# VH-VL binders against Stromal cell-derived factor 2-like protein (SDF2): the designs that were tried, part 6

Target 1, 181 residues: Stromal cell-derived factor 2-like protein (SDF2), of Arabidopsis thaliana (Mouse-ear cress) (q93ze8)
Amino acid sequence: VEITYGSAIKLMHEKTKFRLHSHDVPYGSGSGQQSVTGFPGVVDSNSYWIVKPVPGTTEKQGDAVKSGATIRLQHMKTRKWLHSHLHASPISGNLEVSCFGDDTNSDTGDHWKLIIEGSGKTWKQDQRVRLQHIDTSGYLHSHDKKYQRIAGGQQEVCGIREKKADNIWLAAEGVYLPLNE

## First folded at step 4 (VH-VL)

Design s7 (from a3d with heavy chain S59T; framework fv_acimtamig)
Fold by ESMFold2-Fast, scan of step 4:
Structure s7 (fold): chain C 181 residues (1-181), chain A 120 residues (1-120), chain B 106 residues (1-106)
Amino acid sequence: as target 1 above (181 residues)
Amino acid sequence: QVQLVQSGAEVKKPGESLKVSCKASGYTFTDYYMHWVRQAPGQGLEWMGIINPSGGYTTYAQKFQGRVTMTRDTSTSTVYMELSSLRSEDTAVYYCARDLYSSGWYEDYWGQGTLVTVSS
Amino acid sequence: SYVLTQPSSVSVAPGQTATISCGGHNIGSKSVHWYQQRPGQSPVLVIYYDSDRPSGIPERFSGSNSGNTATLTISGTQAMDEADYYCQVWDSSSDVFGGGTKLTVL
């Protein structure tokens, strides 16, 4: 199944099986922006992310997402963008990953490069991918380090500049918009 | 059109301090990080550090920590690199370079370079 | 400190394929960028994140990165490709450049 622009997807961390998650809980340190965590449950309404292009491009709803494309991921429930910057992540001290903005406010810190592992030319469900943050070059990363106070057993999500097994994600569950081709 | 224009060549004596400027135009100054890289005559490229022009946050190469300071002025879209306690080994062309990762344009822009000669 | 190793020089005949290596411990786990520098000019990015090309860079430039070696490949090499080529990675706290390779097209 093709992942197309406009699709709402859940991103599962390959190693931990946790889903990329956010809600209205800000970080207590660093930027103070909305926190992003790994959540163990499959049935979680806070784990849907809408695949969007960078503003001003020719991509439209239903178009396939090509390997190497620069994309934005909008948190479906809060309408904020998956975001990173030079603030330290709370547990590991790596690059903080947060949610920022809204439907009308987005900046370059919301831009992520889709890197498909292997020879695939377009993004498909269950395909191994990395998401590399444009401004910091950090890979979207997670690990078995749990928050005790702000997320209650949810795992840290951060950015790390090295390619590691812990940078691999898969588009797992989703509401997939039909391909235009 | 993106341009990075650096200050002119300088001749310094050992023990003095250097301050090079890099004026950006043709894009939103605060959207892109800026690197400083130097190159001794006939030698390779050596990274000195990076600055975020929005927040002013900096990261310096270990070799230059304690001797280098990077700053910016958002009103003039200019970044600065100061290097203190100059030695003859600091003779080099100093470049500012816009980080290629800010808007997804995938374009790396470098200033024209500033030749600094340190001699007694 | 992390070290990147490049050959000092590579020579190639016009129209032939040039390959420039960049050696580093476990470099396949890092993202490699490549710069071209012509004499008296500033460096120009020709490959970023292992294998991607910036707008305006010809498709004859390609890159790969696995294990302990990253490679810049220039197919159908032209006289205009004569330059110094530098590989670069981010390692923990800093960008690290290779020593540079002088490409001569004869």
Scores: ipSAE 0.007, ipTM 0.466, lowest interface PAE 14.7, mean pLDDT 85

Design s8 (from a3d with heavy chain S59Y; framework fv_acimtamig)
Fold by ESMFold2-Fast, scan of step 4:
Structure s8 (fold): chain C 181 residues (1-181), chain A 120 residues (1-120), chain B 106 residues (1-106)
Amino acid sequence: as target 1 above (181 residues)
Amino acid sequence: QVQLVQSGAEVKKPGESLKVSCKASGYTFTDYYMHWVRQAPGQGLEWMGIINPSGGYTYYAQKFQGRVTMTRDTSTSTVYMELSSLRSEDTAVYYCARDLYSSGWYEDYWGQGTLVTVSS
Amino acid sequence: SYVLTQPSSVSVAPGQTATISCGGHNIGSKSVHWYQQRPGQSPVLVIYYDSDRPSGIPERFSGSNSGNTATLTISGTQAMDEADYYCQVWDSSSDVFGGGTKLTVL
């Protein structure tokens, strides 16, 4: 299935199988912005992200997302943008990943480069991808570090500048807009 | 062992303000969020808001916005919930309850509750 | 605002299986937590993340969550299980509690 601009997707971390998750609760450290975590369940209404272009591009809803495109990911429930900056993440002290802004407020800290692994010109469901933050060069990353919860705990999501196996994500479940002809 | 100890019962008049304390022990105070939940006599649980003890950040239920204030003192591992402009409908048992740091998903340990009676 | 619906009461004989439902629109996409409240006592977490049990909670307590209904199941119900039970989810910016179900044993 082709992932197009306007589609709502769940991003699954390949190594841990956790989904990228957020809700309307801030970090207690760093920026104090809305927190982003890895969620262990497959079914979660707070794990949908809307694929959006950066302002000023010619991309339209229903257009394919090309390899190397700079995109924004909007958290569907809270309308905030997947964001990063030069603040420390709560557990590992890497780059903090948060949610910022709203439907009318977005900045360059919301910009992520889509890197498709292997051969492929456009983003498809279940393809191995990396998301590299433009301003910090950090890759969207998760690991088996939990917020002090043992069974069914939420995992830290952060940014790391090194290209590792732990920064591979797949677009798993979603509500996909049909590809423009 | 985790323990949350709340201040004692209070009787208030309409229009007064209430301030309930909740002292935490048995864990790192700043690693866990704290919720405030109330229960009117014979009624269900009603969420009031949440505080992050690390940064002091707060989020309140819309119903209580403008009347509730949550604060903490990290030196005594204590959170406070202040409710102003009290009415008879605010008569309830008020609970503090712990949540995992950066989560806000569920209440794993609860205080014993503080009965507040608002009457003329 | 998100709403959770529970039956007001459920009655079972000792040793029978009690089931308490928690209805919510697309609740299967949320994580459901369950609390037990005995008369005059504080709530106690008995199930978290749909089906996980905290240390000290008997194996006869189990949970499930699918579609529009989450369920708390108590097998081999004992007199000590008599209590009010509340389901709970986090939705957007708030905790949402169900109205509670009074479980009567016998």
Scores: ipSAE 0.006, ipTM 0.480, lowest interface PAE 14.0, mean pLDDT 86

Design s9 (from a3d with heavy chain S102Y; framework fv_acimtamig)
Fold by ESMFold2-Fast, scan of step 4:
Structure s9 (fold): chain C 181 residues (1-181), chain A 120 residues (1-120), chain B 106 residues (1-106)
Amino acid sequence: as target 1 above (181 residues)
Amino acid sequence: QVQLVQSGAEVKKPGESLKVSCKASGYTFTDYYMHWVRQAPGQGLEWMGIINPSGGYTSYAQKFQGRVTMTRDTSTSTVYMELSSLRSEDTAVYYCARDLYYSGWYEDYWGQGTLVTVSS
Amino acid sequence: SYVLTQPSSVSVAPGQTATISCGGHNIGSKSVHWYQQRPGQSPVLVIYYDSDRPSGIPERFSGSNSGNTATLTISGTQAMDEADYYCQVWDSSSDVFGGGTKLTVL
């Protein structure tokens, strides 16, 4: 299944099987912006992200997302953008990944390059991908480092500049908009 | 062999702007961040900010916010640090230093330094 | 903001062990790096990640970091080790340097 602009997806970390998660809880350090974590378990209403283009492009709702496209991911419940910057992540001291802004406030720290592993011209469900942050060059990353104070064993999500197996994500569950003809 | 070569010494008057260059060689320029750190005569090291040469993204120390601008030119593997509205207390040696991103946030190689004297 | 505290000076006799401290709240949870600066020269990284040595740095340089204090240790101290020494951590979004320690070998 094609992932099109406007689709709401869950991003699953390939190695850990945790989903990219956020809710209205700020980091206690670093930027103080809304936290982003890996969520354990099979069901999570806070793991939906809407695939959006960068402002000023000609991409329309229902268009396929091409390999190498620069995109934004909007957290469905809080309307904030998946974001990174030169703040240290809480556990590992890598690049902090947060949620920032709202429907009317977005900046270049919200821009991610979609990198499709192997062959493929457009983004499809269950395809192995990396998300590279434009400003910092960090890859969206997770690992088996858990927050001690967050109930449920949520994992750190951060950015690292090195390509590793822990940078691979798949679009898993979602509400997929039909592909434009 | 990693080498960072900075522009020569400068003498400036209060109110002028400073622009220091740092030319990198011996490694892939866009794979490492670059810090700028200064040192006033007889004083310690003071961090000014950092630039990602790949995307040009910058982050500055709060003390210098609004006065400092960091840029790069990937075709010449050169980073620049510009400091405006100079005062006598900006007299210092200015260093560029490379960040080893695989090993955390620290300065592994330093340029030779650029002495900037601000006096009337 | 985060603050690193170093003694302003340390004196040792040649061949003795010099110890330079770096104090910071819960610094043992951070990675500490150390720089040597000889007069008129650029800083040189001598220890990174608390205890690792870059290639070319003598084995007599070592580091540790626990609780509220990180330590740079120089065994068999030589006259050429006379320099200012700075500790450093990355805290949140910024680099933090200690005030520096002047090591004198008498």
Scores: ipSAE 0.007, ipTM 0.604, lowest interface PAE 9.7, mean pLDDT 89

